# Ledger of designs, part 255: miniprotein binders against a7ua95r516to809

Target 1, 294 residues: a7ua95r516to809
Amino acid sequence: ASLSLLSISDLVPDLQFIFFWMSNAIEILYFIQQKSPAYMQTIELMDDKAGSKESLLSATISANEEAMTILEEVIMYTFQQCVYYITKTLYVVLPGLLDCNPFGTEPSSEQCRRAAGVCVCAVCVMPEAVRRVVSVFQTTSDLLQQYQVHSEIQSQMFAYLFFFTNVSLFNQLIDKGPARGWFQRSRVLQIQASVKILLDWAKGAGHNHLAQKFFAKFCSTVTILASPPQQLSQMSWKALCAEHPSLKPVQLHRILTQYQLMAELGPLPIWQPSSEDEAYIYRTVDLLESFENH
Key: E = the ipSAE of ESMFold2; O = the ipSAE of OpenDDE; V2 = 0.75 times the mean of E and O plus 0.25 times the DockQ between their complexes.

## First folded at step 17 (miniprotein)

Design dq3 (at its last look DockQ between E and O 0.34; V2 from the best seeds 0.00; counts 0 for: pae O 3.6 > 1.5)
Fold by OpenDDE base, look of step 17:
Structure dq3 (fold): chain B 294 residues (1-294), chain A 80 residues (1-80)
Amino acid sequence: as target 1 above (294 residues)
Amino acid sequence: SMTYYVVIRTDNPEDLERIAERLRELAREMGLRVEEVVREGDYLYVIITGTPEQVERFRREVEEWLKSQGIDARVVVFEV
C-alpha cells in the first residue's frame, strides 16, 4: 500500500540533499588528489633548516590519506543511498511497463499539460506507463547535471539503474508472463514497442551504449517472443544461442518452451539443446536474474 | 532484408479488413514480402520483410492512403 504512493517527485528533496554532499565530496577528493603532488613537491623544496621538513611531509601525507578515505566513504554511502531511493521508485513503476499498450491514446504529461495544454513533445506522446519510468531516469539525470556530478559516477549510476530495470523486467516477464498473457503475440508487440520508446529515450539522453548493454537480456527475450513462428521455427538452438548470447541456456529453453505452448507448436527437434547445454537447461536456480550480481 | 512489424490501430475495427487488403496490395506493388497479417480486436499486425528504405516508404504510403480514406488509424512500425 505505502509503496504505491511513492513517486520520484516526493523523493526529490531528499535526493537533492544526498546529491549535494556526494558532488561536494567528489570535488574535494579530486582537489586533494590533484593538489597533493604539488604540495608535497613544495614541501620538499623548502629549506630543511629546522629539521621539521620530514615531520611536516609525513603529517601532510597522513592527513591527506585520512581525508581521502573519509571522502571515499562519503561518496560510496551517498551513492548507495541515491541508488536505493531511485530503485525503490523504479520498483513501483516498472510493472506498469509490461501491461502498457503503446498504441492507445494517452494523455500528455502533467508538466506539459500545465504549460501548454496539448503537447506533442517526445515525453507527452509516450504512454503513461513508459513516461513514469522515463520520469525516474530523467529526474536522476537532471539531478546529476544540476549538481555537476562527475561523469564517471553518472555512468555508474545509470549502469546500475539499467541493470536493476533489466533484472526486474526480465524476472517479471519470465515468472508472470505466461499467466498474464505477456507471451501472446499482440502483448509481446506492445512490450517491444514500449521498450523501444524507453531505449530511444536512453539514446537521446546519451546513454545508448549502457542501455544496450544492460537491457540485452530483456531485449533478447522480447525479440525471440516477437519473432514470427515461421521464422523462429527455422532457427536452431545453436543459432539462437549465438544470436542471443546474453541468455543462459535455462532461460532460452524456458522462453522457447513457453513460445511453443503459446504458438501451439509441436515439439521442435531443431530447438533441442546441444549435448553441452543439456545439463544447464535444468539449472532452475539460474532461470531468474539476481540483483546481487552487480 | 530485415523483418518488421507494422501495427495499425483504429477506433473503427470495421475498416481493418479494408486496411488489410490495401496493405497486401501495396506490399505486392512494392515487392515487399508479407509474412503474416493478423487481426486482433482493434489492431492489425502485419509482418513484412524488406529493406529499411522499402519499409519506410511502405509506412508513408499506408499513412497517406489512410488519410485519403478518412480513416483515423495509428500506424507504428518497428524492427524485429
Scores: ipSAE 0.064, ipTM 0.581, lowest interface PAE 3.6, mean pLDDT 87
Fold by ESMFold2, look of step 17:
Structure dq3 (fold): chain B 294 residues (1-294), chain A 80 residues (1-80)
Amino acid sequence: as target 1 above (294 residues)
Amino acid sequence: SMTYYVVIRTDNPEDLERIAERLRELAREMGLRVEEVVREGDYLYVIITGTPEQVERFRREVEEWLKSQGIDARVVVFEV
């Protein structure tokens, strides 16, 4: 079957196995690092007969280095396997985030007030499409905690997952946005709301720094597209580049071109690229982002 | 000062133009900036900039006006 049939819950048994081995490798590595000095000290205190003390010290140092190297390789391999499985499920669920309407779901009575045919809500209900993405992140977080994976490894895993999410969403939006109608004014406002809901989840989950760092390109794109025309038309190319440094010139140029088309604006001189950027706005090979980040 | 999406959905889209006109009038009276009004199908999106206190008062007055007009609507006030 297609990868579209994979859900994170279907992969939990395999992920549990991989996290088990990763956490064990990390624990053994930590033990060697903490206990190696004490063992080396006992060898140092041994009486030196027939030169065995120097040979034992050298062999012990070599064995420790080899063991640590092997364990680090196991950790790297298990990390890559986790990322492989998790990103396959992310790839399936992420496009739905661009198609959902966060304002379309009926909220619970606890989140809204209703009287005389009027229902007023202070918050949006998390759309199912956003919930599916959050579920992947939350399941990953729960497994990392269950197996007591070192916090540095947890941070690296979420850094990559957010990087992957950013690349996937950005590429889909730029590549398929015109055909899918995602640049229409109502759709961009819906997408901006979905992004805000996802970012609020990330902030509440303790990932605000990683989200700000790794979602920057996609968030900048949606922020520009969601800007009212009278505001955006007053911002120069130089100002936009400065406000959105994550966007390459070809990417910013494409976004502004799509904005002009959908807002029915004529060409704007203020959006003409600087002399420095003019050479780069037509580099179509740089338009989409690469998923490679080992 | 923050940006809000005031999103109104109704099964009677013929009411949306009248709703949009009233929301612009209310915002003007309260000193709120209306940045954009977008209408699509059964939905009206009103993008406003103001303080949380101004927007809360705006929300209450929109709710009361809709009731007074007998307009069945769902109103979401979303902080961007």
Scores: ipSAE 0.806, ipTM 0.951, lowest interface PAE 0.6, mean pLDDT 86
ESMFold2 (binder alone), look of step 17: mean pLDDT 85; pTM 0.825

Design dq4 (at its last look DockQ between E and O 0.65; V2 from the best seeds 0.66)
Fold by ESMFold2, look of step 17:
Structure dq4 (fold): chain B 294 residues (1-294), chain A 80 residues (1-80)
Amino acid sequence: as target 1 above (294 residues)
Amino acid sequence: SMTYYVVIRTDNPEDLERIAERLRELAREMGLRVEEVIREGDYLYVIISGTPEQVERFRREVEEWLKSQGIDARVVVFEV
């Protein structure tokens, strides 16, 4: 229960410890990889009067191999621990994105009263639910930068965090959406707005490529759900599959079924799966995504 | 051409139908395409497609009309 209630800021001291050792292990590994050939060359040029040259060369090769193996294990372990702590925080804050009404937030109630009876806002201010998610990502980014973690590891960490976010939001929407009313027309527009605000943050933070790649399934889902009925009803199943390749047939079928119900388009299915896909639209084992890497 | 959500909330939901009809009329006059109109509770959602300049003018015309009718409402224009 205590871990379930922790904010990312409460975890910073533990994360600082883990990032410190991960970064050090990475730097030592790269040093060994870059400098090992020069050290071996130095040994090769030594005078071999007592035959110790071959023994020294063998010992240094063994020591380097042992060190690199240990360092790779430390890096893998610390990376996994970082991900564990960060995703526990994400898991707590992500559901709020689906319950958020970004149009109901009043950034300045006094400012609205000063206007002549009409409050007109140019853009939505980032809602608290979105801010909580962004705070996790921003704190992670700040820590990676603070400890000068190699850019390849930073990229892999954000790839996983966006993957986790995608799986968590998609699964909750599909699984809990009917009971929570998340497929109602107004709620889908609210969710789309919240996602747009989050994606705008990711773009401004330099994560646009990773977000586009690893958030695709949830974004495709919300894009379909937010589409106006006259536009979506004009698209064939084949066209929707082509525009949204991240969605499996069972997933697309479920999304369109909920769409048709909530948009009140009648009981007769509008979108007819291809004969090839017909066998797959009822594969419930494929409906939800796995948190295991794919 | 971009998609916008024009979201209006009022304490007098009886006015929402009249507001919706005015927004449709105004969008038509300005060459904005109305893709969807959703009324749920105290909210009206109008999905329109147009240029940023058309939508900004639309927003100001809606504000002026609401003031002229004495309708106390909150208007948000969100670019998707």
Scores: ipSAE 0.795, ipTM 0.945, lowest interface PAE 0.7, mean pLDDT 86
Fold by OpenDDE base, look of step 17:
Structure dq4 (fold): chain B 294 residues (1-294), chain A 80 residues (1-80)
Amino acid sequence: as target 1 above (294 residues)
Amino acid sequence: SMTYYVVIRTDNPEDLERIAERLRELAREMGLRVEEVIREGDYLYVIISGTPEQVERFRREVEEWLKSQGIDARVVVFEV
């Protein structure tokens, strides 16, 4: 009940505070790292008239190391907190993506509806369920930019968020898909379209490489399920494994089994796992993705 | 060639069969490959393979035909 009420907008004030400290800590850390060598050289060039040069150097090194350690801890902590809050909001909105019909008529975004007229921007023409997911990512991007967070940290954050999103969507599709009818031909096409809209946004936002990398499993699953029966039935197990290397044998086998049931296809010998993969298709522990593997 | 979904929605699902037949004919005339046709409820999903230019022409011809028939239907083309 309480989770359904949590929007990314509600977390913005808290996130702003965390991003502020994270950014500052990063800046200070980089400053120390860049200035320390020059500072040490300056101390080394000082006249050793008082025998205090070594003690000053040692004290300075120790102080810098301690400061850097503390700053790294602050950065790590703040990063983890940001990810925690953002993933919590993603968890709430991601299920809607699988139920989305992107081919229907949906209203424009609330932000653009408040503006005069009908907005035809990419966000306004985006299905509501996709827009909610994009809003989480966009808000994250905006905050990272606002606080001028180092590009490496931005990349790490988006990598994790895309990882989380892929795991969540993949697991939901595999686990609940049969019961919810997400393996039906029309529903698969809707899911594929919705994911494409999300990926197009990620591309436009400059995250194309990360999105392609971290959404690979979910995209592969949807691609297989969206394939016409006439085409997919001609593809061997080996060919499918080669085309979709992100899928484990047990995952591919499950997808094909569910496809077969949905398409009312008889057993297809061509989809029979290789002798090498036969032992792996029964490893049900590997069926769902883990959130811990990142 | 790229894959496209031509999705048609109508308030008159009885027209979807006629629409599907016309789309197949038109696709054939235009040299487009129809990979799959799916009818579900008020929706018709036509999966086609072609060039962007071919598909845009196809969309236009479909919309013109629908208008000529007095069929109130929305056509959406989606590139996958």
Scores: ipSAE 0.543, ipTM 0.864, lowest interface PAE 0.9, mean pLDDT 89
ESMFold2 (binder alone), look of step 17: mean pLDDT 85; pTM 0.824

Design dq5 (at its last look DockQ between E and O 0.59; V2 from the best seeds 0.64)
Fold by OpenDDE base, look of step 17:
Structure dq5 (fold): chain B 294 residues (1-294), chain A 80 residues (1-80)
Amino acid sequence: as target 1 above (294 residues)
Amino acid sequence: SMTYYVVIRTDNPEDLERIAERLRELAREMGLRVEEVIREGDYLYVIIVGTPEQVERFRREVEEWLKSQGIDARVVVFEV
């Protein structure tokens, strides 16, 4: 009940606080790392009056190491907290993406509805369910930029968020898809279009490589399901494995089995797993993705 | 050549069969391959394979035809 009311906007004040400290800690850490060699060199160039130089150098090294360790802990902690809050928000909005009909009525974004006139920006023409997901990512991007967080940390954050999103969407589609009718031809096309809108946003936001990498499994699943029966029925198991290397044999087998049922196709010998993969198609433990494997 | 989804929505689902027939004819005339045509409710989904230029021309011709027939329908094209 309480999670359904959580919007990314509600978390912004808390996230701002965390991002502030994360950014500051990173900046201080880099400062120490850059200045430490110069500082040590300066100490080394000082006149060795009565053995005080070695003691000062040792004390400085120890102080820097301690400071760096503390800063790394702060960065790690703040990063984890950001990811925790953002992923909770994603968890709430992601199910709506699978039920979205992007071909329906054109929703305007709430932000653009407040502006005078009709906004035709990509966000305004975006389906509401997709917009909610994009809003989480965009808010995250805006905060990272606002606080000038180091680019490597930004990349790591988006990598994890895309990973989380892919796992969530993939698991929901595989687990609930048959019962929800998400394997129906029209519904698959709707899902594919919705995902394409999300990927186009990610491309426009400069995250194209990360999005392609981390959404590969979900995209492969949707691509197979969206394939016309005449085309897909001509593809061998080996060909499908080669085209969709992100899918485990058990996952591909499940997708094809559900496709076969939905398309009312008889058993297709061409989709039979190879002898090498036959042992793996029954590993149901590997069917769903784990959030822990990141 | 790329795969495109041409989605047509109308408030008059009785027109969807006529629209589907015209789309198939037009696709044939333009040398576009139609992979699949799916009708569901108020929607028609047409999967076509062609160049971006061919598909844009196809979209335009469909919209012009719909207007000429007095059919109120929205046409959306998605690249896959």
Scores: ipSAE 0.523, ipTM 0.857, lowest interface PAE 1.0, mean pLDDT 88
Fold by ESMFold2, look of step 17:
Parts: sequence; structure tokens; C-alpha cells
Structure dq5 (fold): chain B 294 residues (1-294), chain A 80 residues (1-80)
Amino acid sequence: as target 1 above (294 residues)
Amino acid sequence: SMTYYVVIRTDNPEDLERIAERLRELAREMGLRVEEVIREGDYLYVIIVGTPEQVERFRREVEEWLKSQGIDARVVVFEV
């Protein structure tokens, strides 16, 4: 009997097989799209003595259309299977980002040994929770490179993985944050640091543009929550909307409500929504994000 | 100027109050802006705004002071 939840390393053999076929299908599709017109042109220049030119052109067009349809279906299917397996593992490890303390991780014995006095190591070691998420992304990146998957498909896959990560983290923070204590001042600073470490990894891995685009809602949320009270209390509703356009009015309102409670701020007139936005701050249906919005 | 989290963990949380008082004094003397101070359990979080050079001097002064007081603590400076 085996557990139904597996790590990314347990899925590598299946992913290798799927990436192999996806990459092959992409390369064949590219060949048909780019090289087939030249072949069609040579057919048009053929001697049409028995009418075979017209039959060959028709058969070639039909074969190309059928092949491209089949290849597109294979690419779509294999892409969906890769995404399914990868996001299943990602879903298991993502909540740990909200629970971890990146400042509690001891330096390795090779980098710094604790002395009897003050430990002077200035490095923040990547927390286990962040490392688990990075491992999923890095394994995915390594497999995409190993099988030479077309760069556009690699970008689409990481766009989806970052989108998935954003939705999962945002929804959990908004939905479970009060019960889990994630809006406490110290916890928000820990979450901000964990997110910064993850984003630094993404930048170093060549994914900075995709991460900035697809993490926007979660990052805006944590940026607001991590803001010192003296800074945030000076920002009006309009200024916050302008600085964080990814947040819907109901989302921003909920975030500011939690912030006010945990930072022990009294009511703030400058946080009153604009008249246009006031119609929308209680639309609970708009509070959580859909995994289908990509 | 950049935002930094100066995070101090100590084995004796009774020391955190006097550590916080010293950090506020030192930041004032150096012209660093302290935006927030949070104490929780064994941890002290000090959010400061300054140049990398100012924050490095701040870290060194904090380390020297902790050593002079015999306080066993871990100091992490994290740039946000």
C-alpha cells in the first residue's frame, strides 16, 4: 500500500516520460508549420500530366491538418498532465510558507559555528518550507531544460505554476489567516521575508518577469500587511488602490481590517473607500481567487 | 535608503526589553529611522530605514554591545 501524496522526486520518472513526448510533439508541430509551405510550393511546380498534382496537394493539406490537430491534442494533454502532477505536489508544500520562521533557521555547521557569545552570521538561511517550494520549481526547470522543451512552452508552464502559487497562498492567507494567527505583526514580517527569499530565487533563476506578473496579488497583500503602522496610516484608500491595482476593493478592505486590528489602530478616515468602491467592499463572492482565472 | 529587518533571538527573553532600549538609543545616535519594534517570545524585530553602510555600522555596534553585556544572542540583518 502506498501513500496517495508523493513528493516531486517520486514523480520525476512519470514527468520524464510526459516531457519526452510533449517535447517531441512540439518539435514535429514546428516542423509542419515552418517547413510544410516549401513542400507545398514544390508540389505546385510539378508537372500535372495526369491530374496527380491536384490529388497530391489535397492529400498533403489533409495530412498536415490532421497531423497538426493530433499534435496539438498531444501537447495540450501532456502539458495538462505535467501541470496536474506538479501543482498537486506544490499544493502540499505551499501552506508551509505561511507557517515558517525564516529567522529561526540555524546556519549550517560549514558556514558558521555558534560561539559562546553573539553569533555574527548575517545570512538568512533558506527555510525548509521555502526550500520545498523551490525544489518543485527547480526540478520542473531542470526537466524542461533536460528535454529541451521549447522556450515558449517553458514560459507558459512557469506562468501557470506562479499563478497557481499566488492563488493558493492568497486564498489560504485570507481564509485561514485569522484562525492561524498569520496577521500578527511578527508573523507578517516572517511571511514577507520568506516571500522575499522565494522571489530572489525566482530572479536568479531567470523567472523575475513571470514572478512579478503572477505573484502580484499575494505580494501586494503581504507588502501592505508588512508596512509599519506609521507609514501605512498615512496612505489613503485611493493611494493604496493606485499602488496595489491587483487588489479588488473587497480584498483591500479585508486586508486593512485585519491590519487595523493587529496593529491596534483606531478607525482611520483616510481608509474610507471611495464612493465608487463602497458598493463593492462587501462582495464576498469576489474575496477569494479562482484557480481558473489564468 | 533601504528597509531592513534587524532580528535578534536570545536564550533569555528577559533581556529583550533592555536590548530594545539600546537599539532605539543607537539608532537615534546614528540618525537611522526606526519604523517598528516588535517583541515576541525569544525574538525582537526592529524595522529600520537607512543606507547599507549605516545598517552595517548599526549591526557592528549592536554586536559589540551584546558582547559587552554577556548576552547570548543571534543577530540577523535582512534587507527587504
Scores: ipSAE 0.787, ipTM 0.944, lowest interface PAE 0.7, mean pLDDT 84
ESMFold2 (binder alone), look of step 17: mean pLDDT 86; pTM 0.828

Design dq6 (at its last read DockQ between E and O 0.47; V2 from the best seeds 0.71)
Fold by ESMFold2, fold request of step 18:
Structure dq6 (fold): chain B 294 residues (1-294), chain A 80 residues (1-80)
Amino acid sequence: as target 1 above (294 residues)
Amino acid sequence: SMTYYVVIRTDNPEDLERIAERLRELAREMGLRVEEVIREGDYLYIIITGTPEQVERYRREVEEWLKSQGIDARVVVFEV
């Protein structure tokens, strides 16, 4: 179709409209929550003659409850609409992270090298595949700030965006990785570098905690895959589970199977699942993640 | 100690074996641990563990050696 490619810039007018109404609803809800106790206390100080004080208090409580219910529904609906549009663009650009070679660009400048160990400075550009993902996140952040959306809602938005990124990349790596050659040793190092560049951007943008928490499964996967063979082969299954609690037994088993194959460590399993986990390492229904998870 | 990817790209892949041999020697001389060496096409990846101070010195000596050999290569030192 003519509109088969979505960019975040094409969606900005729609997002501006949705953010406008979401931010208004949040501000009104916040005002009601902050000012309602003072007005209720004013009613409590009234002389109660014919029960008018109690009747006014009851009507005020009811009006506040109705208003807050409506506003909460508007906030939820507009939040879902924002997430829907943003993740549609994110879904299009995320697969490029798995194919990109961040080492294929020109050597970094002295400033980039000193600043972060990667080319993260004003004069240098990140790989195009990473830049496309960052553009979606940055545009989202700019709109949230432009409309002064409450910080708690901004945090929830980015928590979901990192969760979505995590699920999308993890599922594609697990599902398509063998056919695409993404488990080859050099490719894993390239993917690790791309992820590091993205996470460095997230840290500099103030999203470090949320990225670490909600992007954990994919990051754990790449960390394991990028580990040198001498280091990883000496770690027990129990130690790996403890270091990577975001990974289910079937997921860890699949990752280690691909690792053993590509690192040429022979056909015999190196990592012995615990007795508790042994029942779960072949549960393929648990292998891929759902985008509907929380 | 930190882990680094030392990534060398050259238009002359026949040089990669001697580059790998020399860079492993340099790393050991400087007290760096070489964890893995990967060659793919025009690229050489050397995974090393050491202090930032050791790795900066290593980077300088690698560049100096490549220049002394007339090897046209690009070097990236990436901190994981």
Scores: ipSAE 0.806, ipTM 0.949, lowest interface PAE 0.7, mean pLDDT 85
Fold by OpenDDE base, last read:
Structure dq6 (fold): chain B 294 residues (1-294), chain A 80 residues (1-80)
Amino acid sequence: as target 1 above (294 residues)
Amino acid sequence: SMTYYVVIRTDNPEDLERIAERLRELAREMGLRVEEVIREGDYLYIIITGTPEQVERYRREVEEWLKSQGIDARVVVFEV
């Protein structure tokens, strides 16, 4: 109940605090790592007054190791907290993407949040459901940039968020798709278009490689479902496996079975799993994606 | 050749059948293969196979035709 009201804007103050500490901890850690060797060398070059040099060196090493350990813990903790809050917000808005009709929305004549006046930028023209998802990612990007978070951490953050989004959308589509009518031809095209708008944003934001990598499973699923029956019915199981390597055999089999039912196609021998894959199509435990394998 | 879908939305769904007929004809004239035509509510989806250049030309011709008919419709194109 309370989660449905959670917007990314409501989390910005908390996220700002977390990003501040994360960025500072990274900077301090880097400073220690860069300065520690020079500092130890300076101690080693000091006159050995009554064994004080060895004691000072040992104390300095221990202090640096302790400090680095604490900083690494802070970085890890703050990263996890950011992911936790952002993924909660994504969880709320992602279902709307599957129900979105991206073709129905009039271009928003609304004032762009980033510009004075009417903006026709990709974000302002996109459907509301897509815009809500994009807003989460854009806010995350803006915060990471604002606090000058190290580029590697930014990449890891987006990798995880795209992973989470892909898993969430894929699982919802596979599990609820039949009941929600998401396998209907027009609905599939709407879903595909909505995701393409999201991916276009990711490309424009400089995350094209990560988005393509981590959305591959969901994109493959939607591509298969969007394919016209005349084309898809000519593709063998092996060809589909080769074109969509991100899909497990059980997942591909499920998608094709649902497609067959929706398109009122009879049994298609060409879609029969290979002898090698035959055992895997019964692994229902592997049907849905796990959030743990990141 | 790649597969695309062209989506037409109009506030006048009574025009969609006429639009669909013309879009099929135009696709044929342009050497595009029509894979599927879907009508749902105020929307028409035409799935076609062609080159990016052919499909872009097709989109332009569709828009020009709609304008010539006085039909206020939006046309968008996506790759499958």
Scores: ipSAE 0.786, ipTM 0.945, lowest interface PAE 0.6, mean pLDDT 90
ESMFold2, look of step 17: ipSAE 0.773; ipTM 0.940
ESMFold2 (binder alone), look of step 17: mean pLDDT 86; pTM 0.836
OpenDDE base, look of step 17: ipSAE 0.701; ipTM 0.917
ESMFold2, fold request of step 18: ipSAE 0.796, 0.799; ipTM 0.946, 0.948
ESMFold2 (binder alone), fold request of step 18: mean pLDDT 86, 86, 86; pTM 0.846, 0.839, 0.838
OpenDDE base, fold request of step 18: ipSAE 0.784, 0.782, 0.782; ipTM 0.945, 0.945, 0.944
ESMFold2, last read: ipSAE 0.799, 0.794, 0.791; ipTM 0.946, 0.946, 0.945
ESMFold2 (binder alone), last read: mean pLDDT 86, 86, 86; pTM 0.847, 0.844, 0.844
OpenDDE base, last read: ipSAE 0.782, 0.784; ipTM 0.945, 0.945

Design dq7 (at its last look DockQ between E and O 0.50; V2 from the best seeds 0.57)
Fold by OpenDDE base, look of step 17:
Structure dq7 (fold): chain B 294 residues (1-294), chain A 80 residues (1-80)
Amino acid sequence: as target 1 above (294 residues)
Amino acid sequence: SMTYYVIIRTDNPEDLERIAERLRELAREMGLRVEEVYREGDYLYIVITGTPEQVERFEREVEEWLESQGIDARVVVLEV
């Protein structure tokens, strides 16, 4: 109940606080890392009056190491907290993406509805369910930029968020897809279109490579399910494995089995797993993706 | 060559048959392979096989034709 009311906007004040400290800690850490060699060199160039130089150098090294360790802990902690809050928000909005019909007429974004006139920007023309997901990512991007968070940390954050999104969408599609009719070709095409909008956003935001990498499994699943029966029925198990290397044998087998049922196809010998993969197709533990493998 | 879905939605489903006929003709003229054409409610689906450049041109020509006919329709192209 309480999670359904959580919007990314409600978390912005808390996230701002965390991002502020994360950014500051990163800046201080880099400052120490850059200045430490110069500082040590300066100490080394000082006149060795009465053995005080070695003690000062040792004390400085120890103080820098301690400071760096503390800063790394702060960065790690703040990063984890940001990811925790953002992923909670994603968890709430992601299910709507699978039920979205992007081909329908949906109202513009609330921000653009308040502006005089009809806004035709990419965000305003997005389906509401897609817009909600994009809003989480955009808010995250805006906060990272606002606080000038180091690019490496930004990349790591988006990598994790895309990973989380892919796992969430993939698991929902595999688990609930048959019962919800998400394996029907028309519904698959709606899902594909919705995900394309999200990927286009990621491309525009400069995260194209990360998005392609981390959404590969979900995209492969949707691609197979969207494929015309006449074409897919001509593809061998080996060919499908080669084209969709992100899918485990058990996952591919499940997708093809459900496709066969949906398309009312008889058993297709060409889709039979290889002898090498036959042992793996029954590993139901590997069917759903784990959030822990990141 | 890749496979694409061309999806057309209109509020005037009576136009979908005319649209389908024109799209088949256009695809033939452009040397695109049409794999399937079917209708579901207010949606027309055309499955075509071609190069990205051919499909981009096809989409543009479809949109221009729809505009010329005064047909209010949305066109979406999806790569499979």
Scores: ipSAE 0.618, ipTM 0.879, lowest interface PAE 0.9, mean pLDDT 89
Fold by ESMFold2, look of step 17:
Structure dq7 (fold): chain B 294 residues (1-294), chain A 80 residues (1-80)
Amino acid sequence: as target 1 above (294 residues)
Amino acid sequence: SMTYYVIIRTDNPEDLERIAERLRELAREMGLRVEEVYREGDYLYIVITGTPEQVERFEREVEEWLESQGIDARVVVLEV
């Protein structure tokens, strides 16, 4: 099967199986952690005939440590498998976000259609490309809830999914943007509107903090590119770095270079990097982000 | 004071010039600063600076005017 045919619906049976075992392993682990002290206390209260109390304590400690180690490994493995399958789906659908036009999509209801184009009704306007990404996030959220996965694990899952989304979108924009015309201001505004739909989903799903943290690099990029020339040309390099700390000097320099080309601006003295940053603006090894955590 | 894109799409792009003229007039009447006005295909882009309350009033007046003129257009307001 080709990646173009991959959908989250095809993965649901496999994900249900993995979530089931992950959730069970988590519950057993927390049971052991919560009940182990009480059981060891009952052993300590036993009469110590012929040294059996010390032997039982040693065996209990060893069994608990082995069980917890095995369960932690099962949780890690199942978590990684969930992430693997879900990110394979995301990889297929994410590029479409950069090519879609959320301003041209018909509202999803008659009432929203009458208010079409206002920010109040923008939630009802969702292009197919955006719907495919939201469907992956929503299906993941529904499965996590269905299997009552511990909230800490749910947060870690979405932290990674948002991290993956950010890296994928940022790298595609930087790498393919010139050839695809994605730095044209009208396209950047379409991208910004599409990303707002994703951010709104994340807020409504209770993941606003994670989305703000892990989408920061891509969002900063789009915000700079969407800025009107009259305003961006008045911001110094230092001010831009301060407003967008998620961007490395080479990344900010590349974004400003593309902005200058599309806005027909020449080099601006105010955008000259600081002396300390000037050595880093040509480090092309730092331009694209890694899918591995640093 | 914040910057907004007011993005207008219509089925009849010949209306865009008339829409742009009205929006400039309305922004002037409301004391909003117009940073830029430009067109690309069927889309009109008006970049304004003002308070969120001023922009909300601007959007309402634009929508009321479009309805009064029988212009079938979509209005999107995007804060930058």
Scores: ipSAE 0.561, ipTM 0.855, lowest interface PAE 1.5, mean pLDDT 84
ESMFold2 (binder alone), look of step 17: mean pLDDT 87; pTM 0.846

